# Ledger of designs, part 14: miniprotein binders against Mevalonate kinase

Target 1, 378 residues: Mevalonate kinase, of Arabidopsis thaliana (Mouse-ear cress) (p46086)
Amino acid sequence: MEVKARAPGKIILAGEHAVVHGSTAVAAAIDLYTYVTLRFPLPSAENNDRLTLQLKDISLEFSWSLARIKEAIPYDSSTLCRSTPASCSEETLKSIAVLVEEQNLPKEKMWLSSGISTFLWLYTRIIGFNPATVVINSELPYGSGLGSSAALCVALTAALLASSISEKTRGNGWSSLDETNLELLNKWAFEGEKIIHGKPSGIDNTVSAYGNMIKFCSGEITRLQSNMPLRMLITNTRVGRNTKALVSGVSQRAVRHPDAMKSVFNAVDSISKELAAIIQSKDETSVTEKEERIKELMEMNQGLLLSMGVSHSSIEAVILTTVKHKLVSKLTGAGGGGCVLTLLPTGTVVDKVVEELESSGFQCFTALIGGNGAQICY
Short names: E, the ipSAE of ESMFold2; O, the ipSAE of OpenDDE; V2, 0.75 times the mean of E and O plus 0.25 times the DockQ between their complexes.

## First folded at step 5 (miniprotein)

Design s50 (from X1 with A70S)
Fold by ESMFold2-Fast, scan of step 5:
Structure s50 (fold): chain B 378 residues (1-378), chain A 117 residues (1-117)
Amino acid sequence: as target 1 above (378 residues)
Amino acid sequence: TPEEQIEEYKEEGEEAKEKGDIEEARYYFSFAIKVALINGDKESEAKAYNELGEVFRKLGRPYEAEFWLSKAYRIAFKIGDEKAIAEILQELGKAYEEMGKTEEAQEMFDEAEELAS
């Protein structure tokens, strides 16, 4: 038996940082995926006592005996129910960390430890202690702020649940899950995100699971339907920053300049709501006209992000380059580096702008925004 | 090893294209690119970009195809691989044709033919 699953990354279209201060933010799935292939051995196969994880895109493989896994991960009848997502206890997480350490990860690859821990927890809680080979490949750059950890958790959970739940969704090609299965999947993926991030917001895994778009404000997540195609150029500045420090910096600026920053946050709230309304609209407004309005809102949002102090010279360099080509760009996520989004209007060819950006040391991707969430293939 | 991994992905991707499973071909060529990038293999990277470009064209996404094919072109040009350049230009021509950019398509085809000679 073989099951394949995939889950998209995500970007924040508007509202990053201001959302911490009560503004609305809008996030959307991107059609860059993390893929998981789950294979169970034939009953007659030799050496069917192992769980193997292959990270083929980075040429790494890990293998554990099922006996060793059972020793490390405690049997608890209250946590052995795939219909009820279970949190990993601190003690169990420490035991799982030992299993990962025993695989002798190269020092430069230690950043994979939490992802492997998440894999072991999700596998044992959803499947149990059965032999399998799990292959993971991701189109998403690691640590880029494009939701790679959430996409991993969602894709893993989709493959694991699809192999365990008796479904009538089998067909040719990629199929979306129904609402009930997506809800269960998203809750399991959230438990995986807790292993990676401690206290995740749930936004990244929700976008990856359900696809399309969401808006979120003051702890409330609302799913949105995109009714227009959106193409983005995503430029990774390859500049790392401390998200916690950036968030703290905005908070400190709000303390020093409360009235000005309140106005900035209110302006972002209005931009986020208007962007969502344009993209959801089914009226007779042409795609080109909607693209012009979105372009202006993205430009305004970037100005407000600069006012919050979260841009960076690398981000501004990307923006200056895209302006030469009559395009509009804004940072996505934490800022201080990271990724920049550039709206690509209908009919736009990108070879010249991409050549210039990559000549400056940046990494470019292209993506459709607001597409499918988690999908499975048998 | 990385070279064996890239060749395996490339072979699987080509087989998927032959069978008309274009989404599976996308999977294989996307990861051939990743392995080539991680290992600094510019020749394999360019060839994998070219294959991914063809895949996106066959998926009805010629603008995405142009993105990948232009990356392939820049690398092939820098390393002086004239055979790869001719193949990439041929695929760029097809992508431009599907965009309705007939003049640009013909320019690509003409340059490809000149290099093949």
Scores: ipSAE 0.761, ipTM 0.904, lowest interface PAE 1.2, mean pLDDT 88

## First folded at step 6 (miniprotein)

Design Y1 (from X6 with E64D; at its last look DockQ between E and O 0.87; V2 from the best seeds 0.81)
Fold by ESMFold2, look of step 6:
Structure Y1 (fold): chain B 378 residues (1-378), chain A 117 residues (1-117)
Amino acid sequence: as target 1 above (378 residues)
Amino acid sequence: TPEEQIEEYKEEGEEAKEKGDIEEARYYFSFAIKVARINGDKESEAKAYNELGEVFRKLGRPYDAEFWLAKAYRIAKKIGDEKAIAEILQELGKAYEEMGKTEEAQEMFDEAEELAS
């Protein structure tokens, strides 16, 4: 039996940083996916006593005997309940870490250990101690800030949950989950994110699970309904950053310049709310006019992010290049490097601007934002 | 080997495309690209970009097809692969037709035919 699942990455369209200070942020799914394939062996198969994880896009494979997994993670059949998401205890996490260490990860690959730990936790809690081969491939660049960890947790959980409910249905393509299963999926994915990030906000896994867009303010997540197509060029600067330091820097600036920064945060709040309203509007306004309004708001948001001190020379180089092609860009996420979003109005061909950006050493993708969330395929 | 892996992805993608499973073809060609890039195989990378361009065209997204085909074109031009350039121009022509850019499409088709001869 085989089940496939996929889940999107995400971007922050507006409101990053200011949201820490009470402003509104808007995040959206992007149609760059992480894919998970779950295969259960036939009883006669030689590998019917092992759990195998294949990270095929980087040519790595991990394998454990079921007996070893059961020894490390105490089995209690009464707690094997896919409908009741649970947190991974610190003791269980340490036991899982031992299983991961036994795979002898090379030092340069140790960044994978938390993802492998999350895989073992989710698999054993949802499926139990059954043999399988799980294949993971991702279109999302590693370490890019586009929500790759959440997409993994969501896609993995979707495949695990779908293995029993829909296994008898042979659809002809990718299908979405119903709201009840989507809520369960999101709760499990959040538990997986805790293993990777400790204290995730819930934004990334929610956007990945449900798709489309969300609004976030003061700890409250609201799902949005996009009523227009939005196409973006995403440019990875390949500059690493320290998100915590950047967030702290904004807070420090707010302490030093409280009145100025209050005005900056209020302006960002207004921009985010206006962007959300434009995207959701069903009025007669043309897509082209909405795109022009969005361009202006993105430009304003970038100026305010610069005033917060979170831009970077690499980001400004991307912006300079896209401006020459009459395109508007802003950083997304923490800034200080990372990714840059460029709005692509209807009818825009990107050959020339992409050629310039990539010749300068940047990495480019196009994506539709606000599309589907988690999907499964049999 | 990486070469064997790339060929497997290409074969699975083509099979999916022939069956009309266009989203599945996207999956396989996306990962052929990733393996080719990791291993520095520029010829395979260009071919996989071209295949992904065709996938996006068949998904009704000619502007995204243009994005991938332009990447393929730039690589094929740098390595001097005129056969690949001709194939890429054929797919670009089809993408321009779907954008409603009939004159540009015909120019692409004409250039592709000249290079193939």
Scores: ipSAE 0.715, ipTM 0.882, lowest interface PAE 1.3, mean pLDDT 88
Fold by OpenDDE base, look of step 6:
Structure Y1 (fold): chain B 378 residues (1-378), chain A 117 residues (1-117)
Amino acid sequence: as target 1 above (378 residues)
Amino acid sequence: TPEEQIEEYKEEGEEAKEKGDIEEARYYFSFAIKVARINGDKESEAKAYNELGEVFRKLGRPYDAEFWLAKAYRIAKKIGDEKAIAEILQELGKAYEEMGKTEEAQEMFDEAEELAS
């Protein structure tokens, strides 16, 4: 039996950093996917006693005997409760860490450790101790802030849950999960994100699970329906960043300049709300006019992010390049590097701007904004 | 090996494309690109970009097709593969026609013909 799942990455359209201080943020799915294929061997197969994880895109394979997993994880198969997502205990996490350590990851790949841990946890909690090969491929650049970890958790969970759903409506092609299964999916994916990040907001996994867009404010997530197509150029600066340090830096600036920073956060809140209103609008306003309004809001938000001190020379280099081509850009996520969003008005060809950005050492993607969430294919 | 993996993905992508499973074709070619890129196989990367461009055309997304085909073109030009350039220009021309950019499309077709002669 084979089940395939995919989950989208995410971007923050508006509200970065200010959301930590109570402002509204808008996040959206992008049609860059993490793919998960789950294959159960036939009982007669030679590898019927192993769990194998293949990260094909980076040419890595991990394999455990089921006996070894059962020995290491203090888990009774009788406690398999797919319907009740629960947090991973510290004890279980330590046990899983031993299994990961046995794979002898090179130092340069140690960043995979949390992902592998999450895989082992989700698999054993949802499937148990059955043999399988799990293949993971991702279109998302790792560590770029495009929600790669969330997409992994969502896609993996989707595949695992789909394998247990008896009503295989074998539809042809990619299909979405129903609302009940999406809720369950999102809860499990959130627990997976907790293993990776400790205290995730739930934004990334929610966007990846449900797709489209969300509004986030003070812990409240609202699902949005986009009524306009958006296409963006995503430029990965390939500059590493410390998100924690950036967030801390903004908080420290807010302590030093409380009134000014309050005004900045309020401005971002207004931008996020207006952006959400434009995207959701069903009025007769032309797409072009809506795009122009969004461009201005993006420009304003970028200026405010700059005022927070979270821009970077690499981000500014991307912005300057896109401005030369009459395009508007803003950073997405924590800043300090990472990715830059460029709105692509309807009818925009990107060859020249992409050539220039890539010649500068950046990585570019085009993406549709607000597309499908988690999908499965049988 | 990475080379074997690239070839496997290309073959599976072509099969998917022939069957009309365009989303599956997208999957295979996207990862052929990724593996080729990671391993510095520029020829395979350019070919896979070209295939992905065609996939996006079939998906009715000519602007995204252009993005991938333009990448293919840049690589093919850099490595001096005139045959690849001609093939890419043919696909680019089609994408530009689909965008309603008929004049630019014709220029690409003409250049492709010149390179193929």
Scores: ipSAE 0.854, ipTM 0.937, lowest interface PAE 0.6, mean pLDDT 93
ESMFold2 (binder alone), look of step 6: mean pLDDT 83; pTM 0.798

Design Y2 (from X6 with I33R; at its last look DockQ between E and O 0.77; V2 from the best seeds 0.00; counts 0 for: pae E 1.52 > 1.5)
Fold by ESMFold2, look of step 6:
Structure Y2 (fold): chain B 378 residues (1-378), chain A 117 residues (1-117)
Amino acid sequence: as target 1 above (378 residues)
Amino acid sequence: TPEEQIEEYKEEGEEAKEKGDIEEARYYFSFARKVARINGDKESEAKAYNELGEVFRKLGRPYEAEFWLAKAYRIAKKIGDEKAIAEILQELGKAYEEMGKTEEAQEMFDEAEELAS
């Protein structure tokens, strides 16, 4: 038996960094997916006593006997319930770390440890000690700020939960989960994110689970409904960055220059709110007019992000290139590298700008913004 | 091997496409693309981009189709594969037709036919 799941990455459309200081941020799903395939073996299969994880993105495979997993992570069945998400204790995490260490990851691949730990935790807690092969492939570049860890947690959990749905149907393509299952999915995905990030905000997994857009302010997440098409060129600068250092740098600047930075954060808050209003608007304003307003807001947001100190020479190179083609761009996420968003107005063809960007060593994708969340396919 | 994996993904994607399972085709061609790119198989990479272009066109997304097809075209041009170029131009023509750019579409169809002859 096989079930597939997918979950989108995300972008921050406006409000990055300033949201830490009380401003509004707007995040959206993108239609670049992480896919998880879950296969259960037949009882007679030779591999019916093992759990196998295949990371297709980096051509790695891990395998454990169920007996070994059960020995390392003994669960009290009287307290287990897939419908009640739980946090992984420090003691259990240490036991899982032993199972991961036994796979003998090379030193240059040790960054995978937390993701593999999250896989073992979610699998054993939701499915238990049953054999399976789990295959992961992603359209999202790892570590680029497009929400790859959350998309993994959401897609994995979706596949695991979907495997137990009694009223399954074949051949109906990709379908969304109902609201009850999405809520359960999102809670489990959040617990998975805690293993990877320690103290996630909940934004990334919420966007990946529910899709569309969310507004985030002072700990409150509000789901939004887009009422217009939004198409973006996403350019991966391939420049690594230290998100914690960038966030800290903004906070330090706010301490050194409180009046100036208060004005900057207020301006970003206004931009985020206006952008959310335009996207949700059902008035008679044309799509073209809305696109021009969004273009201007993105340009303003990028200028304010630059004033926060979170741009980078690679980001500025992308912006300069897209300006030659009369397109507006802004960084998305932490900045300091990572990805750049470029608005593509209706009718825009990207061949020439993509050729120029890729010739400069950048990686380009196009994406529809605000689309589907987690989906399953039997 | 990577070559066997690419061929398996291509076959599964083609089968899904012929059955009309367009989202399933996207899944397999995405895998074919990544394996081809990682292993430096430029011909398979271009073919995967072309197939992704067809997938997005059939999903009613001709602008995304153009993005993938332009990638395929640039690779096919670099390696000089006239048959691949003709196939890519055929798909580009269909994408432009769906955008309402009928004159540009016809020019691409004409060039594709000339290269195939």
Scores: ipSAE 0.702, ipTM 0.879, lowest interface PAE 1.5, mean pLDDT 88
Fold by OpenDDE base, look of step 6:
Structure Y2 (fold): chain B 378 residues (1-378), chain A 117 residues (1-117)
Amino acid sequence: as target 1 above (378 residues)
Amino acid sequence: TPEEQIEEYKEEGEEAKEKGDIEEARYYFSFARKVARINGDKESEAKAYNELGEVFRKLGRPYEAEFWLAKAYRIAKKIGDEKAIAEILQELGKAYEEMGKTEEAQEMFDEAEELAS
């Protein structure tokens, strides 16, 4: 039996940093996917005693005997809890860490350890101790802030849950889960994100699970329905960032300049709300006019992010390049590097701007904004 | 090996195309390109981009097709593969027609013909 799942990455359209200070932010799914294939061997197959994880895009394979997994992870009748997502205990995390350490990850790939841990945990909690091969491929660049970890958790959980769904619900091609299964999916994915990040907001997994867009403010998540197509160029600067340091830096600046920074956060809040209103609007306003309003809001938001001190020379280089091509750009996520969003008006060809950006050593993607969430294919 | 993996993905991608499973083809060629890129196989990377261009055209997304085809073109031009350039230009021309850019499409078709002669 084979089950496939995919989950989208995410971007923040507006509200970066200010959201930590009570402002509204808007996040959206992008049509860059993490794919998970789950294969159960036939009972007669030679590999009936192993769990194998293949990270094909980076040419890595991990394999455990089921006996070894059972030895390391305590099994009781309550271990399988598919319908009741619960947090991983510290004890279980330590046990899983031993299993990961046994794979002898190279030092340069140690960042995968949390992902592998999450895999082992989700698999054993949802499936149990059955043999399988799990293949993972991602279109998302790792560590770029495009929600690769959330997409992993969502896609993996989707595949695992789908394996238990009756054949009668198997359609042809890619299909979305129903609301009940999406809720369950999102809860499990959130627990997976906790293993990776400790205290995730739940934004990234929610966007990846449900797709489209979300608005979030002070811990409240609202699902949005986009009524306009958005296409963006995503430029990965390939510059590493310390998100914690950037967030801390903004907080420190807010302490030093409380009134000014309050005004900045309020301006970002207004931008986020207006952006959400434009995207959700069903009025007769032309797409072109909506795009122009969004461009101006993006430009304003970028200026405010710059005022917070979270821009970077690499981000500015991307912005300058896109400005030459009459395009508007802003950073997405924490800044300090990472990714830049460029709005692509309807009918825009990107060859020249992409050529220039790639010649500068950046990585470019085109993406549709606000697309499908988690999908499964049987 | 990465080379074997790229070839496997290409073969599976072609099979998916032949069956009309365009989303499956997208999967295979997306990862063919990724593996090729990571391993510095420019020829395979360009081929995978060209295939993605065709895939996105079949998905009714000519602007995404253009994105991938333009990348293929840049690589093919850099390595001096005239045959590949001609093939890519044919696909680009089709994408541009689908975008309603008929004049630019014709220029691409003409250039492709000149390279194939």
Scores: ipSAE 0.751, ipTM 0.892, lowest interface PAE 0.8, mean pLDDT 93
ESMFold2 (binder alone), look of step 6: mean pLDDT 83; pTM 0.798

Design Y3 (from X6 with I33F E64D; at its last look DockQ between E and O 0.82; V2 from the best seeds 0.81)
Fold by OpenDDE base, look of step 6:
Structure Y3 (fold): chain B 378 residues (1-378), chain A 117 residues (1-117)
Amino acid sequence: as target 1 above (378 residues)
Amino acid sequence: TPEEQIEEYKEEGEEAKEKGDIEEARYYFSFAFKVARINGDKESEAKAYNELGEVFRKLGRPYDAEFWLAKAYRIAKKIGDEKAIAEILQELGKAYEEMGKTEEAQEMFDEAEELAS
């Protein structure tokens, strides 16, 4: 039996950093996917006693005997709890860490450890101790802030849950899950994100699970329906960042300049709300006019992010390049590097701007904004 | 090996394309180019980009097709593969026609013909 799942990455359109201080943020799915294929061997197969994880896009394979997994991870009748997502205990996480350590990851790949841990945890909690090969491929650049970890958790969970769904629900091609299964999916994915990030907001997994867009404010997530197509150029600066340090830096600046920073956060809040309103609008306003308003809001938001001190020379280099081509850009996520969003108005070809950005050592993607969430294919 | 993996993805992508499973073709070619890129196989990378161009055209997304085809073109030009350039230009021309950019499309078709002669 084979089940395929995919989950989209995410971007923050507006509200970075300010959201930590009570402002509204808007996040959206992008049609860059993490794919998960789950294959159960036939009982007669030679590898019917192993769990194998293949990260094919980076040419890595990990394999455990089921006996070894059972030895390391305590199994009780409560271990399989598909319908009741629960947090991973510290004890279980330590046990899983031993299994990961046994794979002898090179130092330069140690960042995979949390992902592999999450895989082992989700698999054993949802499937149990059955043999399988799990193939993971991602169109998302890892560590770029495009929600690769969330997409992994969502896609993996989707595949695992789908394996339990009756064959009668098998349709042709990619299909979305129903609301009940999406809720369950999102809860499990959130627990997976906790393993990776400790205290995730839930934004990334929610966007990846449900797709489209969300508004986030003070812990409240609101699902949005986009009524306009958006296409963006995503430029990965390939500059690493310390998100924690950036967030801390903004908080420290807010302590030093409370009134000014309050005004900045309020301005970002207004931008996020207006952006959400434009995207959700069903009025007769032309797409072009809406795009122009969004462009201006993006430019304003970028200026405010710059005022927070979270821009970077690499981000500015991307912005300068896109401005040369009459495009508007802003950073997405924590800043300090990472990715830059460039709005692509309807009818825009990107060859020249992409050539220039890539010649500067950046990585470019085009993406549709606000597309499908988690999908499965049988 | 990475080479074997690239070839497998190409074969599976072509099969998917022939069956009309365009989303599956996208999957295979997306990871063909990713593996090729990581391993420095520029020829395979360009070919995979070209295939993605066709995939996105079939998905009714000519602007995204242009993105991939332009990447293919840049690589093919850099390595001096005139045959590949001609093939890519033909696909670019089709994408530009689909975008309503008829004049630019014709220029690409003409250049492709010149290279194929």
Scores: ipSAE 0.871, ipTM 0.944, lowest interface PAE 0.6, mean pLDDT 94
Fold by ESMFold2, look of step 6:
Structure Y3 (fold): chain B 378 residues (1-378), chain A 117 residues (1-117)
Amino acid sequence: as target 1 above (378 residues)
Amino acid sequence: TPEEQIEEYKEEGEEAKEKGDIEEARYYFSFAFKVARINGDKESEAKAYNELGEVFRKLGRPYDAEFWLAKAYRIAKKIGDEKAIAEILQELGKAYEEMGKTEEAQEMFDEAEELAS
C-alpha cells in the first residue's frame, strides 16, 4: 500500500519581528511543497521488520528494526491515541535521541537530528510499531526560512493519517482533507514542531495545514481568504542566520529607543492590516491597482525592517538588483540573510532579473501564494 | 546511483504527462532537475527545466513556464547544444503566445527554425 502527502512552505508577507511586540503579521502558503510517500511492505517482504526513512533529495537513509524501536521507546499505550494529539515527554524524547544517535549522522548533517526525532515520534504515536518505508522529497531549500520544518510535520502527519482512510483509485490527483482532519493534522504537526523548535508560534504549521493566508496578532490566528492572485519571485540569498540573535537584537533596540521603536511597530501593524484588507477585498478595484498598493506597502515594510536592524548586505543586493527592473522586494522571516520576496505584477516576465540574480550566486524560484494546504494522493 | 535516479524521475514524469496527470509530472521533473544540478549533469538539468516549462504551460501558467524555459535556454546556450536550444525556443514561443505576446513568440519560432536548418 502506498499513500502520498504534500504540504506547502510559507512566507511572511508583512509584520515579521514587529509581531513579537504586539503588531499584526500576515503569512501565506507558497506552492513549493514537501512531499512524503508512505509505503507498507507486503507480509512476506524482506523489510517486514524495519522502519526506513529515506531523504532522497539529499541521498540519506535511516533504518531501525521494529524490535529496537520497541525496546528503546517506553511502552505507554494507555493514553496514546491517534485521534488525541499529545506532547512528547522529556523521557520519551531522550529515548528517541538514543535511536537517532545510533544512526551515526555525519557531523555536517547533525542539524537533521530533531527532524528525525519528530519523524519517530509521529510515526510511533500515529501508526505504532509497523514496518514501512517513508520517503521525503522537498522543493523547499533546507534552512532558508520558508517553513520547511512545519511543511515536513504537516506532510508527514497527513500521510500517516491518510493511511487509515479507505483506499482510493489513483488517477485524479491531489485532494484536500476535510476540516475535521485538518484540525487533527494541525494539532499533531504543532506537537512535532515543539520537538524541533521548543516553543513554536503555531502559525507555520497552521499555514502549511490550511493553506491560503493567516493573520497573526498576540497569539491569535485568523484564517484569511485571498481574493486576488499573487505571484512572487523568491530569492534565496544562501546566507544563513541566527534567528534568535536577530529577534533579541530587535528587542534590545526597543529597550534602548522605546519611543522610536514603538512608532516603528505601530507603522508595521498598520501596514499588515491594510495588506490583509487589500488581499481579501471583493470590491471593483482592478488587480493592477491592488498590486500597486501592495508594492508600496512591501517597500514601506522593508524600510521599517531595515530600521529594526534585520536586513543584510545580501538582502540589499537583491533589492538593488530588483529595483533596476522596477520591482519591489522585502526580506521574509528573520532577515539577516535567508529569502527575499519580490512581487511579480500581472504580465511580468522575469528572465532578465533572474539571470542577473543567479549570476550573483543567488537561487531563484517563482511561486503562487495563498494556495493549497495539505493534500493527499493515493 | 544519481544517473538511475534521474532516469527514474524522467520516465515517471513522461508517463504522468502522457496520462494527463500534470501535477504528478511536475513532481517528477522537479526532482529530476534537483538531482541533476547537484551532480553537475547540465544536459539532464536543462532537459528537466524544459519539461517543467511544458508542464507549467499546460497548467495555464505561461509566466512560470517562461521562468523554467529561460533557465533551460541559458544552460543549453552555455554548453552549445543547438538541438536543445531549438526545442526550448519552440516551447518558449508557445508560452509567449499564451501570454498574448505574438511578436515575441514569432521571434522564438523563427530562431528555432534557423537552428534546425
Scores: ipSAE 0.758, ipTM 0.901, lowest interface PAE 1.2, mean pLDDT 88
ESMFold2 (binder alone), look of step 6: mean pLDDT 82; pTM 0.775

